Miniprotein binders against Serine/threonine-protein phosphatase CPPED1 (CPPED1). Designs and how they scored, part 27

Target 1, 314 residues: Serine/threonine-protein phosphatase CPPED1 (CPPED1), of Homo sapiens (Human) (q9brf8)
Amino acid sequence: MSAAEAGGVFHRARGRTLAAFPAEKESEWKGPFYFILGADPQFGLIKAWSTGDCDNGGDEWEQEIRLTEQAVQAINKLNPKPKFFVLCGDLIHAMPGKPWRTEQTEDLKRVLRAVDRAIPLVLVSGNHDIGNTPTAETVEEFCRTWGDDYFSFWVGGVLFLVLNSQFYENPSKCPSLKQAQDQWLDEQLSIARQRHCQHAIVFQHIPLFLESIDEDDDYYFNLSKSTRKKLADKFIHAGVKVVFSGHYHRNAGGTYQNLDMVVSSAIGCQLGRDPHGLRVVVVTAEKIVHRYYSLDELSEKGIEDDLMDLIKKK
Key: E = the ipSAE of ESMFold2; O = the ipSAE of OpenDDE; V2 = 0.75 times the mean of E and O plus 0.25 times the DockQ between their complexes.

## First folded at step 19 (miniprotein)

Design u1 (from z5 with M57L; at its last look DockQ between E and O 0.61; V2 from the best seeds 0.00; counts 0 for: pae E 6.4 > 1.5)
Fold by ESMFold2, look of step 19:
Structure u1 (fold): chain B 314 residues (1-314), chain A 80 residues (1-80)
Amino acid sequence: as target 1 above (314 residues)
Amino acid sequence: SMKVKIEIRADSPETLEEIIEYVKEIAEILGLKVEITREGDTVRVEIKNVDRELLRLAFSLIIREARRLGAKVEFRIEKE
């Protein structure tokens, strides 16, 4: 198919960069601006959890379609438009090689094509998108479908890093791929330090932690203590101010030194009491301000005045 | 086939009651077989499931909520 057919809102990352935001146009401060963060549309999960069969369940996803369509419609109503819409992993439920994966992928692409063409998509890989134990083959499948699994881009003097966090959870079948990301990440963090960018922000699916850097491992929702401390220290040294994640299907977060860990609840299946929703993230010269909105609130009332005032300031 | 045994201890009977209600809610949502017993200040939860990921998720949900409520938690994951 032609580039025009693939190029609406899907600016598939290639070469560890995102063409929607050319670095030569975006390397200087041009804020304030904002973007929208969603997580875990995960087409198929609601049925799989109701059935109790996560490996073979999830043969319908009408509820997730409706919720994600509602999210898209809410985003399309926003004025001024957000700079981009990031989905922070677990795009679909079926893991590589499982039933319904192709159909879930096709339906999610169809729903996301309705996003306003002026709002580029940023896609983060989750464990369901590349597998709990990724291989070179499962990563390559993701990259063909959605674009690079890790990359960076600039918006208005802010460096954004997208990481494949499954390499930090279980790289046992792809150690060379993890090593490549580690080397690339060190290079990007060096760039962040040397350029003294206005802000540096990380997107990854698996949170470093849910409340505190010193919390116990939970063996699913956070990275192991040694891994998360090592990553957090690297991020802090490079001046990264915040990490945004999904995966938990609930809102959570905390602060380690000057690094914020922000865990955003799901568009799709909820594992707690948070409403289905999206996070508005406003970037000013001095700070990053964010707020979680239910899909209903955002669609009906838009962004609250205090955030909108920050967005409109020059 | 995997099995998780969780032992939860708290000073407050109200905390133990809230944890028991949460475990029941998670079991209902996830379609899990769960055995809950209570002796004094201790609640013991046993979860058995063939689906490894579902068992890990249920375990993580229960453990984190119990700790958020201030309970002390010990657990074992074993293959049977």
Scores: ipSAE 0.025, ipTM 0.523, lowest interface PAE 6.4, mean pLDDT 87
Fold by OpenDDE base, look of step 19:
Formats: sequence, structure tokens, C-alpha cells
Structure u1 (fold): chain B 314 residues (1-314), chain A 80 residues (1-80)
Amino acid sequence: as target 1 above (314 residues)
Amino acid sequence: SMKVKIEIRADSPETLEEIIEYVKEIAEILGLKVEITREGDTVRVEIKNVDRELLRLAFSLIIREARRLGAKVEFRIEKE
């Protein structure tokens, strides 16, 4: 039995798509649905942050294991099941070439294998996953480990776009890869316009902005003013209504015209006052509604009735 | 090595004190050598770090917190 036939426990994005959602079956609106969004499980950061050792790969991540296991258990209890579970980057703490990267990767894979098989995983690359300055080699490693770094898929007439946001932050070591994504994105956005998708939604690790399109550059948590404006205008022109991100380890966001920028806090290390949690995202024909839950709230109470009513209304 | 100088001006002593405590907290958490000088309504923060990415993180946290508290922020990045 060749090592290639050890079919990964989860469907990886390949060929710039996610095979778990056959486009032929998912191109038309079929009614309301929901998905779960997590961000920044970032195995190794909690201890590294507490001990002042953030430059290293992180040598302990037992708390992140427990938190992510709690998240998986909460998700698996949800009825009806979410359409997918998306992780908006920073899967592990150890950057490319740092210690503990393999061990963190294997532990996260082990935890994620417990997600119900009927709930596809959508994995977004963060700066810890592919580096702040990605290379062809770091992108290839990510693709081999987790699947394509950028891809699209359809669910019930909604187009989902997963982007590698590191290509917007610092493409200096991989300008050709950035260009390939730019071309691909333009094609996908053209398809979104032509096929009159019910909605188009973007996932990327680095936010366009945290509060406003016009906010000052902070050189880490947001994209540059010029980059964010170009992307936002491109998304709006294509009918993208929501961009989901992580990276900030806090809940944040704002609106620019009809574009909602949603920054979701972490499953792992918190840099603010938000609890460890997940975002429930409800997609209706007319609107996208989302709410952040603590892991405890979601585990104990599930999804609140007002959101459930939106999912059940045909 | 990179050196960042941040100048933060606030309208109240209480806001400046809150910013100073936050800078100290971030410096401790990230293991950074930070020099903090207070002069009237202005706090000057000097961060020296060899790691560029950690410096960017610290810088971004500090300037965002200062801005959140309504402070004016100016900065200079110097290459050593």
C-alpha cells in the first residue's frame, strides 16, 4: 500500500477547489445553511506568549490541544450539522524551519481527525503556516501538508474564495506565485459576476482592516492602505459581501460600502479580552449573519434559537 | 538590528500611564528591551530588537493600543 494511498483523514483542497463540494451539485441556491469559522488555533503560542518566547517555535501546546478538542466536540454536537468548518490561518505557531513544527502539525491533524466526516475542513494559510515572507518552498510545504493555499468552492449557490493573504503582505520572494493568485482571483471574481452567485464570501488570514478602510497602517494586523483599498474595491465590484479573517486574536471588523470585514478571535491564544471561541455564520438568500461564541457557550447551549430559525426557514 | 522610536502624545496623564503600563506588559511578554521616557504629555518608547517580525508585532500592538486610547502616535524606524 503506497504512502500516497493513506488518504488523508480530511479532504484537502486540490486543483484550486475542494472536492467535498461538487460544483455541479452546489452551483444553485438550495436554502439557508450555516458553517463554523475558527481562527488561530496556533499550537504553541499560549505558552510562548506567557513566557516571552514568541521568537521560537513553541515547545508546549497542550492547552491549544484541549481548546481545539473542545471546539471539535462542540461542532460535532451541532444539529443540523454545519456545512463545513473553516480555520482562518495560523494553524500552528512554529514558522517554516522552526523547531516543533512537525509535532505541532501532527497534533493538530490528530485533533482535526475527530471532526465529523460529514463536515469538510476548509484550511486557510496564515503567516505562521507559510512565513511572513512566503517562498515557493514554504507554499509547497503548506500545500503538501494542508492542501492548496488558495482555492474556491461552491455551497448552495454561494461561492467561497480562500486566499493566501501573505501574497498581499510580502510577495518579494515569490512574485510569480502572487501573480498566479491574482490572475486566478480575477477569473473567480468574473465567474461570480457572470453566474450571479447568491453570495460570494472570502476567507483570508490577514484582515483588510480591523475597523475602517481608512485606518492607519499598523504594519502587522492590517494590509497596507493601498493594498486593502484595491482588494476591497475588487471584491465589491464582484459582489463579495463578506471577508472573514483571523490573525488579530481579537474580534474586530467594520464595513466598507457593502463589504463586511469580519475579524474573528482565536481558538488558541487571546491577545485581547475575547474568550476562546468559534464564529457561527448563517447564510440565507438575503443576508449573512454571524455571531461569535465562546467554546463553553457553544458546547453547553449550542446555537441560539434566533440563528437556528434562520437556518430552518425554507 | 532595527530600532523603533515611538512618540505617543495623550491628552491626559491617566491615558499616558495606561499606555506606559501596556508598553511594559508587551515588552515583558515579548522579551524586548524597551526604554520608556515620559516628558509632559508625551511618552517616548524606544525598542531595540534583532528580530524584525517580533519588533513589528510589538510595534503594532503598542501603536494600536495608543490609538485606541485616543493618543497621537508618531514613529521612526532606524536601521542599526
Scores: ipSAE 0.702, ipTM 0.893, lowest interface PAE 0.7, mean pLDDT 93
ESMFold2 (binder alone), look of step 19: mean pLDDT 80; pTM 0.772

## First folded at step 20 (miniprotein)

Design p1 (from z5 with M57F; at its last look DockQ between E and O 0.68; V2 from the best seeds 0.00; counts 0 for: pae E 1.6 > 1.5)
Fold by ESMFold2, look of step 20:
Structure p1 (fold): chain B 314 residues (1-314), chain A 80 residues (1-80)
Amino acid sequence: as target 1 above (314 residues)
Amino acid sequence: SMKVKIEIRADSPETLEEIIEYVKEIAEILGLKVEITREGDTVRVEIKNVDRELLRFAFSLIIREARRLGAKVEFRIEKE
């Protein structure tokens, strides 16, 4: 481990992998296990919306701080500990070059430092983290701050793929970077097929779809129909079971053939009636079972007995 | 600044009223200026003086809700 890695507050993805989970130690089935998924803490969004100004209006984020601290506290109480905590994009509100981005970033880092050291963080890039139209510069800034924008890692015989989904939405200012991810993804999916991994799971910020593979394009929350069908078919062919996403600030999802699209609601600002919350994801040898919890429910009652029984079963 | 004109058609007056209330709620949440006109089976929504991010967000929410309620949606995006 380098001095920078040992001195940081959390392990960053580097070299298209995550050092917290060395592949040579994690490629064999060692389940059941579980992890926690959160999305869209998005420090600054509540204020930006209230002022009607996304670029310049997000100058307060105390509410998002309190909500994310509640999430961290809920996670830290869990026993047995989850294998990792994934934040599925839109970490902060201010896009590259916009006001208060540095301050929002430093406050989120401070809050995440409180996560139990035994629980690695997995950080997924969202459109606010790298920009709606990413460039080499905005991607590099993300990578310096949070780690690689796309990478893979193994936990207990399960392959996890973290994708920069903004390359599927608008690669127009970084076509070479998109090409690099495309080539890397095809290689990872080929490895998944060759190794016959127990499961393969994708994290990406932008959902393939919110309800159905055949739904109309909505020009913001879903990927275009041609793009999402191409990706879904690649995932299915490689044996990917589920894609987890955020971005919608509401719970949503559906199934296309044997691929589940799971859209998880926000830690931060909500667009509907879902409470601020986290998703518990249990991985067994046969299946992946998940459930969304409010922050209050998870803090007060922990994980429900049926899921806990699956987690503790050997 | 940009301007979006959305035309929403439904046979049910109750559906159109539900859509109008949704548009008003979105406008309040997002701090948007919205003009709503109703004639017969048609509601026209005009969103003005919004940056591109808020416009995309509001537009996407409105068209998804209108479609979910069974309405037909047409739209135009214009530079001001």
Scores: ipSAE 0.565, ipTM 0.832, lowest interface PAE 1.6, mean pLDDT 89
Fold by OpenDDE base, look of step 20:
Structure p1 (fold): chain B 314 residues (1-314), chain A 80 residues (1-80)
Amino acid sequence: as target 1 above (314 residues)
Amino acid sequence: SMKVKIEIRADSPETLEEIIEYVKEIAEILGLKVEITREGDTVRVEIKNVDRELLRFAFSLIIREARRLGAKVEFRIEKE
């Protein structure tokens, strides 16, 4: 057992990939699988929201601990096991340089260490993780803490792309990093086309849109019309079928041509009427099917039979 | 500090009332000082002395709710 295995250190994305999924083994379709998607555990937001102190780091996060522990327990009980567990950003509430950031980070890491070792973690950066206006320093901190801010991996012939969406929101303090991701993304999308991937799926924190590609800019929850259109067209041209996001703390989404934009509600603080929950995502040869579960539903009942049947069909 | 002026117009008085209540709720939750003025079919919301990011967040919540309810939204963001 390497010292890294003993320390409960998550396999972090490095070299723009996730070593838990060796590309050589995962380049071909092997049958249906599923993964779990969470978003916005955002340790510290629930209290901050309740007290009107959302611009600070948040000084209490016990509820988010409990919610995330419940999520982990629910995931660990699933049979068959999900291929991975993805967290779509806003891991903690404290932005770079804010109080409680270290403590929130340590507590989230502690909770996530309880995830079954056979279930790799896929960590996406949100605006609370790297700032609304990321810098080289904030990105480096994230990479050191959680792993690469953008990377790709293969599972059963499906290409997964994790993107840093803050580079699309405001790259003004790190234009070179944004450019590096753009170049990398273009290469990855080219590979997806050349290798005839079964599917291509994108994870990013900030949604392209919440309801429609043509929706008005809200200047926070969606990307600008110009940016979202460029990205959507790029994704569609490469055969990306679905983009998963968080950030909105509500379930939302829509379709643009053959691209499904899925906004998943939070594990943590809810800004709408959705329960705290996780999304089950089933990947078949033909389609991607997803359903949001409350933590209670997933803990008590597991995955519903209709989804389970899709996973079991060879 | 930043300020925003939002002008929201709706065809229904009930819609305007719902928007006003939502603005009040968001203001309370976020600890924002808001001035709300209703004139006919129009509600004007002014948010003052707020951090830029908090302003963007609050603003986005308000305008999305207003738009969801079918209201027309105009706005101006200013630095104080």
Scores: ipSAE 0.644, ipTM 0.879, lowest interface PAE 0.8, mean pLDDT 93
ESMFold2 (binder alone), look of step 20: mean pLDDT 80; pTM 0.776

Design p2 (from z5 with M57Q; at its last look DockQ between E and O 0.80; V2 from the best seeds 0.00; counts 0 for: pae E 10.0 > 1.5, pTM E .795 < .8)
Fold by ESMFold2, look of step 20:
Structure p2 (fold): chain B 314 residues (1-314), chain A 80 residues (1-80)
Amino acid sequence: as target 1 above (314 residues)
Amino acid sequence: SMKVKIEIRADSPETLEEIIEYVKEIAEILGLKVEITREGDTVRVEIKNVDRELLRQAFSLIIREARRLGAKVEFRIEKE
């Protein structure tokens, strides 16, 4: 529908794929390369957090606009250019049906239009984008606005999977949609298992865990123990190397067997002491190396020499 | 509005002091009104806020750190 159409710079995921990266051109290893990961611009949260009213607060988001503009400017200065910019959920603060949602959405679209046309956007759904308890209607709204809620794509022989992690948190009002993602995911993991890819990487908003697979459930910032173990075991069996997430508004993570869980801090509101920032992720034939940068550091100094050497190797 | 009551028990007074300091730091960072009482081996924290989601975020930070330090934690969410 025309309301969901992005201007000429947005490549919306459709048909469970991303047209910016045609599979027939991206199926062979063509690294090293890098991409930029951001999370939680969440227009409206800073005001809502400061007033303690997450339902009716958040009627101002100029601070998040400025921070996200700073992120876009920092990305646009990078040379060589990153392969894509992934935004790991909670694009805006207002949940479905809440005040200011339309205005927050339009302002974020305006800010993201400034991303260099050579750098495709990859958009991941968060709990604020589709609701804590998604329905067919809230998922459809997201898909009209931003593109598919789950999909896969290839870059340089690497398979990337984007998951709607809210289906793992609370599928109670959309069990058939969760079932569809489960079936699709099994198919994608079969592809990853058969070594059609140099690496396999997952983006999802809710982390599997924050420090350890065996940590206690907190029922908001991590997935339940039974759920996260089941997913992690599927990922490991298929050869997935790393999961990138947001949601926590702080840097965190750990390793379960050979699977890394990487939780990246926010562009927007901070719930800890990390600076507003972005994560640089470098993919080589052997490994995936990443580092979190403040927006100021990245703008002023660019990517540090050791990472840049990996990007420019050979 | 909603409030959370957290009861934290630890064998060492050193652990309880670290937890009290952490709760005060979280309250300062987040702009929360908290009431902290300490009696013997127990610290009680009460947090009030109008938003259930914000309360969930705040108390998960406190509970996780207290458990990391080896304390036993019980909590209750109440509507006023």
Scores: ipSAE 0.007, ipTM 0.366, lowest interface PAE 10.0, mean pLDDT 85
Fold by OpenDDE base, look of step 20:
Structure p2 (fold): chain B 314 residues (1-314), chain A 80 residues (1-80)
Amino acid sequence: as target 1 above (314 residues)
Amino acid sequence: SMKVKIEIRADSPETLEEIIEYVKEIAEILGLKVEITREGDTVRVEIKNVDRELLRQAFSLIIREARRLGAKVEFRIEKE
């Protein structure tokens, strides 16, 4: 009787879904829950940023290891447990074909294996994961490594949509893959409308906008005005209430016609004044409430009583 | 290496000063060498010898802040 090596198999997204959440069991509202959102662990960026050498993949990431280990430890101490832990892209710093990509990937996988097995991982692709201009090959590599680049899952009557935002940024090398996501998204949004989901939530790496739907293109941190407007209108029409993102390495966000755009700061490298941290997201029947915590605050104090009261109210 | 030249024009001297201080702050935070020159209603920012990613981030932050303050922004990216 060969001992099946209980290698901590990340429940990777496959077939455009996450098997950790059986749709048949998760299609109905069962009461309030919460999840943890991190962004941009981006192993290798802290040193690369400090030296001005971000293009070379990064040769040291020990600080990002420590920060992500602290994040995992903080999450594992939470009671009740979060429904899942989502990482909103830029998992590693080394872009496709850059040095240290394998080593960074292996170290992040090692750190993430310490997440409690009862807490599924939701992995979103960033521009460092799949490239600024994704190809079929870079998408395939990501899917092999981390799971599907776009997928959906249900938790307690809430539809979650994970999108590959690089298909919105620059699909020039993979127009067919973009089209496939567009078709899939339209189908998912139709299902959300038909099933009267309690909420619909989107995860994507690149923000629609940082502050306003009408803000000018900054050529990096937001999607183009035309793209963001089309997506936002599509999301609103389908009843999407919140879009979560990373990429900015700062907390930001705004609202457009009851769509909340939430940009969460990084676990890894900080580009602003925000601490290294995680976002607690509480989902109630009526509303979605979220708060950013430093890793220290979450590790030492856990979730504040006001948020805990929302989770415990049946 | 990449070089970016940003030209920022504002109708208020106070706005130009605020932009200059923001550019200095971003340069400090990001460890960037920036050259800032002020001529009348125009501030010119030159960022040199940075990787493409760092440059894009710094550039995006600067132009975003300048636009937020109502300034007109022109820019040129040059490969060195």
Scores: ipSAE 0.274, ipTM 0.714, lowest interface PAE 1.8, mean pLDDT 92
ESMFold2 (binder alone), look of step 20: mean pLDDT 79; pTM 0.757

Design p3 (from z5 with L61M; at its last look DockQ between E and O 0.89; V2 from the best seeds 0.00; counts 0 for: pae E 1.7 > 1.5)
Fold by OpenDDE base, look of step 20:
Structure p3 (fold): chain B 314 residues (1-314), chain A 80 residues (1-80)
Amino acid sequence: as target 1 above (314 residues)
Amino acid sequence: SMKVKIEIRADSPETLEEIIEYVKEIAEILGLKVEITREGDTVRVEIKNVDRELLRMAFSMIIREARRLGAKVEFRIEKE
């Protein structure tokens, strides 16, 4: 057993895939399953907001540790186990080159090591992870730290696509990396069509929109009208049914044609009245059903019977 | 330092009051100092001495809520 195996190192995405899900075993529908989605653990944000100083990375994150530990404990108690746990970006608060980035990263890694080894982690990059304007260097740092910034994997005939949404927000410093993702995405969407995937699901940090495809640009929480429309149309044409995002620190979402945009609130700091929480996502042959739980509700009661019945139906 | 000035106009005094209360709520959540001035059908919000990220967030939330309520929004960003 190598020292790396002993260290509880989560499987990182590499080669634009997640080795925890061998494609040969996961290409066919095997029945209903579920996964857990969290967003924005964002270690350091609560303190940063309390002081009105977001640029300095946040110097305290004990509350985010406790919240994320509670999330991990809740997940580990679930029976049957979720297929994976996805974090939809803003893993830490300190942007590239900011103070406390290393310490926040180490603490989050420590907390995430407590996730049951049978539950793979799916890590999505946010704007705090890779910067508002990503560079080759910030992307490389993220990939070294957390794994590939964009990748795909299969679970029970469902294609999952993890995207770096910062390439859609501002690719000005890394146009070649953006182009590489675009090409890769087109290939993945083509494969999804050819293989008749049961479902295709996208994870990205920045929402396409919060409420409507036609909503005005708010210059932070949504992608531009032109970008979101192009992506949404591309996703719909490929049979993508749901896009999951974070970034808003509130539950939001809407539907465009047959595409659901689901914005999930944070594990960490809240911008609204939503509790700290996780989203349970149930995948059936016919539909994707999801529900947001507070950390307390999920810890105390687990998954509600109506969702459990969907998972248990063969 | 960046300064943002947002001018919000609404046809209803009640809408303006709702926007003002929302701005205060956002300012509290984000730890921001905001100056709010009401003149007739117009609310002016000034956000000073904030980092770029918080400013963008606050700005986005305020203009989104104002638009949701049917208000007209004008804004300018000034570098101090």
Scores: ipSAE 0.655, ipTM 0.876, lowest interface PAE 0.8, mean pLDDT 92
Fold by ESMFold2, look of step 20:
Structure p3 (fold): chain B 314 residues (1-314), chain A 80 residues (1-80)
Amino acid sequence: as target 1 above (314 residues)
Amino acid sequence: SMKVKIEIRADSPETLEEIIEYVKEIAEILGLKVEITREGDTVRVEIKNVDRELLRMAFSMIIREARRLGAKVEFRIEKE
């Protein structure tokens, strides 16, 4: 491995792929397996909300550090080990150009270095990581820090797609970058159809919808109706089974035809009554089964027997 | 700076009271100062002098809950 890999966040996505999972080794079904999904550690948010100033607050994040360390410790105890750990956006709170962004970034990198090296990290961009109105420069900064903002990789015959969902929310200052992702996505979905992969799964920060494809636009937590229907139809046509998202800081979801939208609550600050937590996602030949755990439950008791039985089945 | 005025109409006074309580809860969670007035079957909520991100999020939470309870929602965004 390079010196950068030894000193930084392991296996940054580059070239629209993730080197931790070489496609030639992972393109055939080798399940069951499972992975862990977290969302919105968002170092700085708890302080920012307590002061009512999301733009200029967030100068303390010790609680988010403790919560994310607890998450890492819980993951490191799991046996068998999860195939990877995905963080589904809003890695830190400070948006591009805001105070404390460098310090929040360095602290999150330090906490993530404690993840067992046998467990690759998958990092998804959120609106706080890339800006509400991304530009070529804010995207470039994210890519230098965390790796590509969109990419794909294979695990055990399953195609995973990581999308920059901010291009669907507000591409007004980067329309060519949105176009590049659109073209790339069409190519990846075509590959999924042609190869009849076991499953295809999408990670993106902003949910398509929170309860129903036909719900009204809420102008923040969901994508617009026309946008989400267009994306959902493309996903369904290609055989995508599920989209995982964060952003809502609450658990939510629903089904549109054969596509599940799964919204996972936060490691960090909560907007509802869900505990700080992680989602266990089990992939079998026939289905994808998932469950949200509080950090305390997962750390103290591990994964419940019914899910472990699925993980251990041939 | 910006402000949002939300107008919420419902048939039952119990629905309007539930919405008022929810708005107060959101204001506490997000550290917001809101003005709430009620006139007949209508509740008006004004949120002002906050950062744009917090305003968008609060607005979204309020309209989703009002719609879930069956209320009709209108809103206007104004520069202050």
Scores: ipSAE 0.540, ipTM 0.832, lowest interface PAE 1.7, mean pLDDT 89
ESMFold2 (binder alone), look of step 20: mean pLDDT 81; pTM 0.779

